# Ledger of designs, part 8: VH-VL binders against Uncharacterized 76.5 kDa protein in phbC 3'region

Target 1, 117 residues: Uncharacterized 76.5 kDa protein in phbC 3'region, of Thiocystis violacea (p45365r139to255)
Amino acid sequence: RILILEQDASHAKKIASLLATIGMETLVVDDPMKILARMQAFRPNLVLMDLYLPGATGSELTTIIRDHDDFYGIPILFLSQEADLDKQLAALKAGGDGFIKKPVSREALIAAVEYRM
Below, E stands for the ipSAE of ESMFold2; O stands for the ipSAE of OpenDDE; V2 stands for 0.75 times the mean of E and O plus 0.25 times the DockQ between their complexes.

## First folded at step 4 (VH-VL)

Design da14 (from da7 with heavy chain G33A W100L Y102F; framework fv_daxdilimab; at its last look DockQ between E and O 0.06; V2 from the best seeds 0.00; counts 0 for: pae E 12.8 > 2, placed apart)
Fold by OpenDDE, look of step 4:
Formats: C-alpha cells, structure tokens, sequence
Structure da14 (fold): chain C 117 residues (1-117), chain A 119 residues (1-119), chain B 110 residues (1-110)
C-alpha cells in the first residue's frame, strides 16, 4: 500500500496507474492537512511525497511523520524536479529516504518502490 | 502583518442561526487553513472545526456535527462559520484562527465575535 | 475528543519558575509531537506561545519553554513576571484531523 501526496491530480493519477500495474494499492492525498489522518487510516508501507506542496514542504511533512511513533519507519520518497543538491540533501536530512525525479518514469518508480518495500 | 478581522457581536434567539465571518489579510489565504474555536463565558477553549483553504475540506468537532458549516470565499479571503439551532449554551466568544494545517497549531487569532443566545 | 488535563491553577512569586502540565492519552499527546500552548489575558484572544512541543514563535520570550514526556506535555515559565499572569491552554492533535484543548490553567503571580 502506497500513499501518494501530490497536488497535481494528473501526475498523481499517472503514478497511481503505474503502481497498479505491479499490484500496489494506492491512496492519493492532495491536502497536507490530512496526511497523518490518512496515514492512520490507510497504513501505507511507503509514502510518495511531492517536495513542494501548497503551504507546505515535503521536508516539513516528513519531519512530522518521523516524529510519530507509528510512522517513523515508513519509507518516504520525494517526488520532485528539484535539481539543487543542497535542497535535496536538506530533504533527506529531514528524514526522506530518497528521490524520484519528475516526471516519474515507470522504471524509476517501480525500481524505487520495490527496493524499499 | 497577518490579520483576521471578524464580524461584530450577534444576539440571537434560541433556534436561530448565526454566521460569523473572518476576513484574512497580510498573507496568502490559500496557504493556511482556518480553524474556529469558541469560548463560553468563564470557560475554556473549545475547538469547533477547521476548513482547508486549499480544497475546501472541512472537519468539525463531533459534538457540532450537523449544526455547524464552515465555508470560505477565496476571492475575498474570507472564512465563514455558521452555527444553526442555537441554544443558550452556544453563548460564547467565537474565534477564527490561522491554522498551519499539518503542523496543527494556531499562530494568529481574530479578536473574537461574541454571540449571545437568549430568549 | 476528551479534554487534556491541566491543573486549574498554578502560582509563583516573581522570578520563580513554574510548570504547567498537560496530560493527554496515547491517542493525542502521547502519539504526536504536535502540542501547542496558548496564553490568554482577560478579554483578549489567545496567543501562541509554544508549538511542536518545544518551539517558540518569533517574539515570544525565551522564558517560555515546552517539553513532553509520555502522555504529558509541560510548559515552563522561568523568571516569572507580573505580565505572565494569564490563562494558559495546551492543545494537541488528537487524530482524525482534530484538535483537543486542555481545560486551561490560571497562572497567578503572587
């Protein structure tokens, strides 16, 4: 089970469809407000998270997730076009486990997901 | 600076409805949720619910389910809270607050709107 | 959404340190580091003093500090001043995208 936090509905749908081809159940969340609640209900094994969201960053959300006893161990992969290594490093320091570059390719997505699940 | 300008005091009869407004300024309205918190005279703070300014999603306190409706007007950066079927124990100062959403705290508050329910 | 438990009142002399406890459950304070504290003077709106258990907003005196252990969060006010006399409320994420407040604590400066 994979939770996708992505504000772009089209991209989220694409990612979800790709994951479906390998038998993964997905939940798309577009509101950072509900990230913890959705994680509690859905209990994902992995989180795909946009690095930049409305009014929030993936780093900030990751910090909150890592502070939660139930979710501190769930892999978080950032989805981003961010090419700045310092910004990427900062996100990883926040608790991210890796990056998948946008636009997400099937091969990259499946490899990243299978490696971490 | 961040400001939340609330509508004026209201006096209502039992059974009536009240709609309080909260106009936000000094920040990007759609980047922060709005929470509503009320405080009865001499009592503590009670969270009523929040509304996402991003997608309009709402979540209300269970005890107010069915009686409260929160809305937003992004064009005017205004949040609204309607409480229906008013009763005496709804008498309180009603606050809107800027809700940081995923961080779950309120960093700016309106000055409050007194709603008095009396026969 | 049961209220968090705070002492009704806490008092201290100027210059002293006082601590206000906020006890929740494993479903709120115990599970999340999303505890905030608010100061409220009579007739005024609440003011954010602490967020994320221990972080201070800009402009808030460093005399205010927060911590958490288990299901109990604490607000400590050091170097107590007359202006600190107010009501203090804790708040926490309570799951399901909800908030819960403590009952409030009246701080009196003797």
Amino acid sequence: as target 1 above (117 residues)
Amino acid sequence: QVQLQQSGAEVKKPGASVKVSCKASGYTFTNYAISWVRQAPGQGLEWMGWISTYNGDTNYAQKLQGRVTMTIDTSTSTAYMELRSLRSDDTAVYYCARDLGFKYYFDYWGRGTLVTVSS
Amino acid sequence: QSALTQPASVSGSPGQSITISCTGTSSDVGSYNLVSWYQQHPGKAPKLMIYDVSKRPSGVSNRFSGSKSGNTASLTISGLQAEDEADYYCSSYAGSSTYVFGGGTKVTVL
Scores: ipSAE 0.094, ipTM 0.786, lowest interface PAE 3.2, mean pLDDT 93
Fold by ESMFold2, look of step 4:
Structure da14 (fold): chain C 117 residues (1-117), chain A 119 residues (1-119), chain B 110 residues (1-110)
Amino acid sequence: as target 1 above (117 residues)
Amino acid sequence: QVQLQQSGAEVKKPGASVKVSCKASGYTFTNYAISWVRQAPGQGLEWMGWISTYNGDTNYAQKLQGRVTMTIDTSTSTAYMELRSLRSDDTAVYYCARDLGFKYYFDYWGRGTLVTVSS
Amino acid sequence: QSALTQPASVSGSPGQSITISCTGTSSDVGSYNLVSWYQQHPGKAPKLMIYDVSKRPSGVSNRFSGSKSGNTASLTISGLQAEDEADYYCSSYAGSSTYVFGGGTKVTVL
């Protein structure tokens, strides 16, 4: 079960479609302010998240997830176009488990997700 | 051997609709999206939209939203593009192309389908 | 939406190098390394020559190379040959799973 936060809604649909081909159930979250409620209802095994979202950064949301007793251990994989290595490192320091810079191949995305499941 | 086989040329009147088919072979159809690209006579390439062959989700070029419908039939490995309310400036060669998903380029193309719209 | 600007034509003599520019914006060429180039001979479908800015598919000559700087991508054809005479189109990802094409460049060899 994979929860997807992505500011580009069409890209989120492509990601969800891809992950479904390997048998994964996904939920695309369109409002980052609802992330905890969605996690409670969906119970994801992994969160796939962009660094830049409407009204929040992925690093901010990671901190919130890591501070939550029920969700702190859920793997968080960033998938973002952010090229600045200092900003990528900051996301990992906030508690992310990995960072994949867009663009990513189908095979690389699947491997990264499967490794962390 | 990857192939995209398109339906034959069409002649239409203004106001009619056209539906072009694109039959895929030589690969797993549901692993790649299909994009449609058109080219008016003497003009450049214009992207029309894509369809996910896994679940049928579509994304259309803004100018064509409301006039275009893209569909798939996974049992026949065939993609379809329907353009409604045709006008003379829709005269073009219509291509289907295999869209590599997260890479956003087109590695295999159909031979094109000429659609002529004339009164 | 942004359009990619290409020169209408570029010409060169056999054996020379030519470069075709493709200028977009910070919202497409400038933000993504997702530029591709297509060659089209008259009456034929386009053929992929370059993807991911600078990568060549199998079977494409190493005389074709791609690069970008800022908002401008470039296709360079070295050792120009008569068979290179064709139309060339750049394309870029433009966000929201959309694509944009350049207007095309006619390459003339002589």
Scores: ipSAE 0.006, ipTM 0.572, lowest interface PAE 12.8, mean pLDDT 85
ESMFold2 (binder alone), look of step 4: mean pLDDT 92; pTM 0.942

Design dv12 (from dv3 with heavy chain R103Y; framework fv_danvilostomig_arm2; at its last look DockQ between E and O 0.10; V2 from the best seeds 0.00; counts 0 for: pae O 11.0 > 2, placed apart)
Fold by ESMFold2, look of step 4:
Structure dv12 (fold): chain C 117 residues (1-117), chain A 119 residues (1-119), chain B 109 residues (1-109)
Amino acid sequence: as target 1 above (117 residues)
Amino acid sequence: EVQLVESGGGLVQPGGSLRLSCTASGFTVSSNYMSWVRQAPGKGLEYIGYIYSGGSTAYASWANGRFTISKDNTKNTVDLQMNSLRAEDTAVYYCARDLWGYYYAFDIWGQGTLVTVSS
Amino acid sequence: ALVMTQSPSSLSASVGDRVTITCQASQSISSYLAWYQQKPGKVPKLLIYAASTLQSGVPSRFSGSGYGTDFTLTISSLQPEDVATYYCQQSYSTPPEYTFGGGTKVEIK
């Protein structure tokens, strides 16, 4: 089960469709405030997260997830256009398990997701 | 520099409606969560609901169907539409900025606008 | 729904006293707790978020502690300007339905 937090709805649908072709169930979240409610109901095995969102960052959300009794250990994979290596490393320091820079090929995304499952 | 100013409060009769407005300065409502909170005279604080960048909203269960939050990115405002008002809705109404990184805490508050509901 | 019980409802203390205020959640809220100060006739001001993190510009005599259901706000040395009502607020409920404690009014003897 893969929870997708992505600000671009069209890109989120493409990712969801791609993961469905390899048998993965997905849920797209469009409001960061609702992520914890969605995680409680959906029980994801992995979170795909954009680093930048209106009113929040993926790093901030990661810190909150890592501080949560129920979701502490869920793998978090960042998928973002951020190219600055220092900012990428800061996201990993917040508790992310990997960082993929957009754009990413279909095969690279699948491999990264499967490796963490 | 960063400021919220509420307006539109006043006296209304039970069953009436009122629209409050909150104007933001020093930041944009389109990039933030904006919330409404109220405080009855001599009482504590009560959360109403929020609106997010893309227009997504959520409300406390007691506010369902009577209160609607909307925004105008052009005017940099957030409004609270209140319908079917009752005496228990008498309160000072605050708008506030709600930040995820503060574990949903309200870091900026307006000065509030008083709504009095009486016959 | 989730209830926040704040104690005491009021207290009086002398300048320089250590003051503690407690907030109890009816179920675990992890560290999703904030503390606000509201001086008479003023708007609430954020003091503490995430149970124990001090907001920028807040005097270091304020501190927060707790996890789960029991939380404490401490004023290590009460000052005259600390006369206010203090509120806790949980932000753990999903969907969002944040709740505040009933408040603690702090006065100087």
Scores: ipSAE 0.031, ipTM 0.677, lowest interface PAE 7.4, mean pLDDT 86
Fold by OpenDDE, look of step 4:
Structure dv12 (fold): chain C 117 residues (1-117), chain A 119 residues (1-119), chain B 109 residues (1-109)
Amino acid sequence: as target 1 above (117 residues)
Amino acid sequence: EVQLVESGGGLVQPGGSLRLSCTASGFTVSSNYMSWVRQAPGKGLEYIGYIYSGGSTAYASWANGRFTISKDNTKNTVDLQMNSLRAEDTAVYYCARDLWGYYYAFDIWGQGTLVTVSS
Amino acid sequence: ALVMTQSPSSLSASVGDRVTITCQASQSISSYLAWYQQKPGKVPKLLIYAASTLQSGVPSRFSGSGYGTDFTLTISSLQPEDVATYYCQQSYSTPPEYTFGGGTKVEIK
């Protein structure tokens, strides 16, 4: 089970479709501030999120997730256009487990997801 | 209808400061990424910086330290604080909504506000 | 710094003509390229984003192509209302330096 947070709804759908081809169940969360509630209900094995989201950053959400007793151990994989290595590192320091720079190939995204699950 | 309206432009002396404001309608600033872009008279477009939906800011290298972007969620506004103004800062200043996600383009623009820096 | 070089700086063509504007990035920007139209005395308008995706409401005579460093904006059949200055803009660089091309002024003969 993979939780997806993407600002662009069409891109989220494409990611979900791609992951479905490898047998992954996905849930797209459109409201970042509902992430804990969605995680409680969906019980994901991995969170795939953009670094920048409507109303919040992936780093902020990561901090929230890491502070939660039930979800602090869930892998968080960033998927973002952010190209600055220092900013990527900062996101990882916030608690991210990996960073994928957009654009990314289908194969690379699948490999990254499978590696961390 | 979705729109942006800039205000606060005018005449200012070199070395002076000015604060521009951009008011959004039809959408919430707090849920979007907002940018400032300027255009000197008869010249091209120049990116200044933007503010993330989460509140973080980023600037062009030339603007960093002299320009500051902020927002007020209660007023649905985005501001541009400009300090130590120079003659070359004379331009029409636009606020724009950033079509973020994967593509990062400016899909909504304000009408612009003219800033003239002159002694 | 990532530089966008736009050409030509200006052109004049007849109604119905095919018009092509080019934009070259100093380094690869993948597909993170947008095109804008600015009519005289008006504000910029987004035409194309992601190099080739037509913005909603934009006439189909406009199209964009390219990937990496070389990009083109094409007007398949120039119309009088297309008189404007066109700009390319990259959104690839971080920290943010979303630089614009120098612009191309399109006029009707």
Scores: ipSAE 0.006, ipTM 0.635, lowest interface PAE 11.0, mean pLDDT 92
ESMFold2 (binder alone), look of step 4: mean pLDDT 89; pTM 0.909

Design dv13 (from dv3 with heavy chain R103W; framework fv_danvilostomig_arm2; at its last look DockQ between E and O 0.04; V2 from the best seeds 0.00; counts 0 for: pae E 5.0 > 2, placed apart)
Fold by OpenDDE, look of step 4:
Structure dv13 (fold): chain C 117 residues (1-117), chain A 119 residues (1-119), chain B 109 residues (1-109)
Amino acid sequence: as target 1 above (117 residues)
Amino acid sequence: EVQLVESGGGLVQPGGSLRLSCTASGFTVSSNYMSWVRQAPGKGLEYIGYIYSGGSTAYASWANGRFTISKDNTKNTVDLQMNSLRAEDTAVYYCARDLWGYWYAFDIWGQGTLVTVSS
Amino acid sequence: ALVMTQSPSSLSASVGDRVTITCQASQSISSYLAWYQQKPGKVPKLLIYAASTLQSGVPSRFSGSGYGTDFTLTISSLQPEDVATYYCQQSYSTPPEYTFGGGTKVEIK
């Protein structure tokens, strides 16, 4: 099970469809403020998250997730267009387990997900 | 607005060469995967080749060695070099943007440029 | 080479009719199948990708289904503006070699 947070709803849908081809169940979270409630209900094995979201950053949400007793160990994989390496590193320091720069190939995204599942 | 515009088409003799160019606007070719597709008059669509955001290329088996795709990030263009042209290469040539690189579906197409190979 | 067989090659139907076009792959392509619409004298337009995902801006009367080798494009209620040739395209092969179906010409009676 993979939780998806994307600023672009169309992109989220593309990712969800792709992950379905490798047997992954997905849940797209439209409201970042509901991240904990969604994680509680869906119980993801991995969170795929954009660095920039409506009303929040992936780093902020990562901090919230890491402070939660039930979710602190859930892998968080950033998927973002952010090209600045210092900003990418900052996201990882916030608790991210990996950073994938968009655009990314189908093969690369699948490999990254499978490696962390 | 997102747009692709092909140029360079025209009449060429068999055995000749031609270089087509595709100019993107509204997005950068360096951040996208680009393809070339052709359509012979009154016929279907035929895939030619692919250039990834990182610059690597791939081609249909029939096109490999005779067609070469390249890009110029400074000009925001993608080119198709065609060599040893044959009559059967006569077609409208389209450049197209590949959707995110996940599904390799083409969501943006240029207007096409006609290449006619004839003696 | 991976071959896409599209059927029928042409069809004529009335406005409001349900129209079905099929595409068969010579081997399993999972869900890596797209559908395009090409109106007369126009460039192709992406309708569906990932076998069943409707492209943004495409009318809901269009739908796609299928997995593996057999795929279907459906127009629930044919409209005059739907007169076009429709193509399927596989994007499964690696390295990329995106084969198109032969096309289906849709006309109004």
Scores: ipSAE 0.526, ipTM 0.875, lowest interface PAE 1.4, mean pLDDT 95
Fold by ESMFold2, look of step 4:
Structure dv13 (fold): chain C 117 residues (1-117), chain A 119 residues (1-119), chain B 109 residues (1-109)
Amino acid sequence: as target 1 above (117 residues)
Amino acid sequence: EVQLVESGGGLVQPGGSLRLSCTASGFTVSSNYMSWVRQAPGKGLEYIGYIYSGGSTAYASWANGRFTISKDNTKNTVDLQMNSLRAEDTAVYYCARDLWGYWYAFDIWGQGTLVTVSS
Amino acid sequence: ALVMTQSPSSLSASVGDRVTITCQASQSISSYLAWYQQKPGKVPKLLIYAASTLQSGVPSRFSGSGYGTDFTLTISSLQPEDVATYYCQQSYSTPPEYTFGGGTKVEIK
């Protein structure tokens, strides 16, 4: 089960479609403030997280997830256009488990997700 | 200058409806969480709900479908539609910017607009 | 539901006194708490967020502390301009019932 937070709704649907093709269940979250409620209901095994969302950042959401006993250990994989290495490293230090810079090939994305499952 | 200005308050009879508007200057509604908060005369602050960039909303349970938040990115406004108004809805209504990066703190408040519900 | 309980409801103190206001959450909210000051006839002003971080431009006599369920706002030396009502606000979840505390009115003796 894979929870997806992505600022571009069209891209989020493409990611969800790709992962569904390899047998993974997905949920796209369209409002970052509802993330804990969605995680409670969906029970994801991994979170794909954009670093930048309107009114929020992936780093802030990561802190919230890590502060929750039920979800603390769930892998968080950042998927973002952010090219600045220092900002990528800061996201990982905030608690992320990996960072994939967009654009990414479909095969590379699948491999990264499967590695963490 | 970063500013929020509410308008549309006034006197309304019980059971009536009123639409409030909040105009943002110096920043865009489309990139922020925007909230409504009210304060009855002489009383404390009470949260109503928010609207997010993509149009997602959430409301306090007491608002029970009587209040609807909407936005217009072209006009840079956030509206509060209030229906089936009661005397206890008499309050000053504030819009506020929710600065999520500061753990859901309201850093910009409008001056408020007074809604009075009475016969 | 998550309830924020503030105490006292009001207090009077002399200029120069140390003033402590408390806020209790009915369940843990970690450090997700903000404090606001509202002077009579004015809009609320953010003082502290994340339980203990001062907002820019707030005098250093204001401080916040706490974690989990019990939080305090302290004014180390009360000044005449600090006459106001102070509100806590949880930022752990939104929208909940009782997002704000009931307020503490601070007056000068």
Scores: ipSAE 0.122, ipTM 0.701, lowest interface PAE 5.0, mean pLDDT 86
ESMFold2 (binder alone), look of step 4: mean pLDDT 89; pTM 0.911

Design dv14 (from dv3 with heavy chain R103F, light chain T94L; framework fv_danvilostomig_arm2; at its last look DockQ between E and O 0.04; V2 from the best seeds 0.00; counts 0 for: pae E 3.3 > 2, SAP .571 > .496, placed apart)
Fold by OpenDDE, look of step 4:
Structure dv14 (fold): chain C 117 residues (1-117), chain A 119 residues (1-119), chain B 109 residues (1-109)
Amino acid sequence: as target 1 above (117 residues)
Amino acid sequence: EVQLVESGGGLVQPGGSLRLSCTASGFTVSSNYMSWVRQAPGKGLEYIGYIYSGGSTAYASWANGRFTISKDNTKNTVDLQMNSLRAEDTAVYYCARDLWGYFYAFDIWGQGTLVTVSS
Amino acid sequence: ALVMTQSPSSLSASVGDRVTITCQASQSISSYLAWYQQKPGKVPKLLIYAASTLQSGVPSRFSGSGYGTDFTLTISSLQPEDVATYYCQQSYSLPPEYTFGGGTKVEIK
């Protein structure tokens, strides 16, 4: 079970479809402010999120997730076009478990997801 | 607005060469996977080749060695170099993009440019 | 190389009819199959990718199904604007060699 947060709806659909090919169930979260509620209901094994979301950053959401007793251990992979290494590092310091730079091949994305699940 | 525009098509003699160019607008070529696809008059679609965001290329088995795809990130263009052209290469040539490259499905197409190979 | 075989090559149906086009791969391609629509004198348009995911902006009367070798494009209620040639395309092969089906011409009676 993978929770997906992407600011681009089309990309979210592509990610969901790709993960479906390897038997992963996905939930796309449209409202980042509902992340905890969605995690409680969906119980993901992994969170895949963009560093930049509508009204929030992935780093902010990661901090929130890490402060929650039920979800502090859920792997979080960033998937973003952010190319600045310092900003990528900052996201990891916020509690991210990995950073995948867009664009990424389907093989690489699948491998990254499978490695952490 | 996202758009692709092909150019460079025209009449060429058998054995000749031609270079087609595809200019992208509304998105960057370096952030996408680009392909060339052709369509002979009244026929179906035929895949030619692919260029990844990083510059690596792949080709249909029939096209390899005679067709070469390249890109210029500064110009935001993708090119198709065609050599040793034959009559059967007569077709409308399209460039197309696959956003993110997960399924290699072409969501944006150019208008196409006609290449006619004839003596 | 992977071969994609479409059937039928052409069909004629009435407005409102359910239309089905099939595509068969010479070997399993998982769900790496896309469908395109090409109206007369126009460029191809992506309808469906990943076998069943509807491209944004495409009418819901279009749907795709299948996995492995057999795939289907369905138009639940054929409309006049659906007159076109439809193509399937596989994107399974590595290294990339994304072959198209031969196309299916859809006309209105």
Scores: ipSAE 0.338, ipTM 0.831, lowest interface PAE 1.6, mean pLDDT 94
Fold by ESMFold2, look of step 4:
Structure dv14 (fold): chain C 117 residues (1-117), chain A 119 residues (1-119), chain B 109 residues (1-109)
Amino acid sequence: as target 1 above (117 residues)
Amino acid sequence: EVQLVESGGGLVQPGGSLRLSCTASGFTVSSNYMSWVRQAPGKGLEYIGYIYSGGSTAYASWANGRFTISKDNTKNTVDLQMNSLRAEDTAVYYCARDLWGYFYAFDIWGQGTLVTVSS
Amino acid sequence: ALVMTQSPSSLSASVGDRVTITCQASQSISSYLAWYQQKPGKVPKLLIYAASTLQSGVPSRFSGSGYGTDFTLTISSLQPEDVATYYCQQSYSLPPEYTFGGGTKVEIK
C-alpha cells in the first residue's frame, strides 16, 4: 500500500498506474493538509513524497508523520526534481528514508519502492 | 505587493444567503491554501474553512453544510457562500492566506467585510 | 473537540514590565501553535508560529515557548504599542481545524 504526494496530478496517475502493474495498491493525496487522515484510513506501507507541493513541503509533512505515534516508522521515499545534492541530503536529514531524483526509470522506481517494503 | 480584499458583506435577513468574495493580488490563489475566518462584534476569532490548490476544501465542524468555499482561478478570487444565515453569523469575515497549515498560520489577511444578520 | 484555553482573559501592566500569557490545549498539539496580535480596530497580525518561531518583522521582545499542551507568549518589556488582544491558535487537528483561544486583552496601567 503506497501513498503518493505529487504536485503534478498527471504524473501521480502515471506513478499509480506503474505501481499497479506490480500489484501495489496506491492512494494519491491531493491535499497535503489531509495527509494524516488519509494515512489513518489507507494505512500505507510506504509514502512516496515530492519535496515541493503547493502551500506545503515534503520536509514539513515528513516532520508531521514522524511526530505521530501511529505513523512515525512508515518509510518515506522522496521523489522530486530537486537536483541540488545538499537539498536532497537535507530532506533525508528531515526524516526521509531515501531520495529519487526525477526523471526516474520504471525499473529504478519499482526497485526503490520494493527495497523499502 | 501581496494583498487580499474582501467584498460582498451587508445586511441580510435570517434564513437568507450571502456570497462573499476575496480578491488576491501579488500571488495566485491556485497555488495556495486560502481560508476564511470570522469575528463576531466584541468576540474572538473563529475559523471557518479553507480551499486548496486543486479545489480540495475542509471546514470547521460547526460550518459544514451551511458554508461553501469556492474559487475562480481566472479572476484570482476565493468566495464564501453562506446559507441559512442566523443572527449568530453576524461578524466581520476575513479571508487569509495560509502559508502552511500545520506549522505556519495566516500570514496575509484581508481588511474584512461585515455581515449583519437581522430583521 | 480540541479546546484552547488562554489565561488570563485580561491584564494590565506598566511600560517596561515582563508580560506572560499562557495557552493550554485540551490534548497534545505538539508544537503546532501560533500567536496573533490584534490591536483595537485592526486585523490580526501573526507574531509567532510553530510555538517559538518569530514571524518576520516582529520585534524581538516577543517570544514563544512550549510543547504539548502548555504554551507561553512573553513580552520581555511591554511597550505602549503592544496594547492589543492576543490569540493563540492550534493547527494540529485532523483534518486541520484551527481553533483559537478566547484571547487575552493587554492594557497599560
Scores: ipSAE 0.338, ipTM 0.774, lowest interface PAE 3.3, mean pLDDT 87
ESMFold2 (binder alone), look of step 4: mean pLDDT 89; pTM 0.902

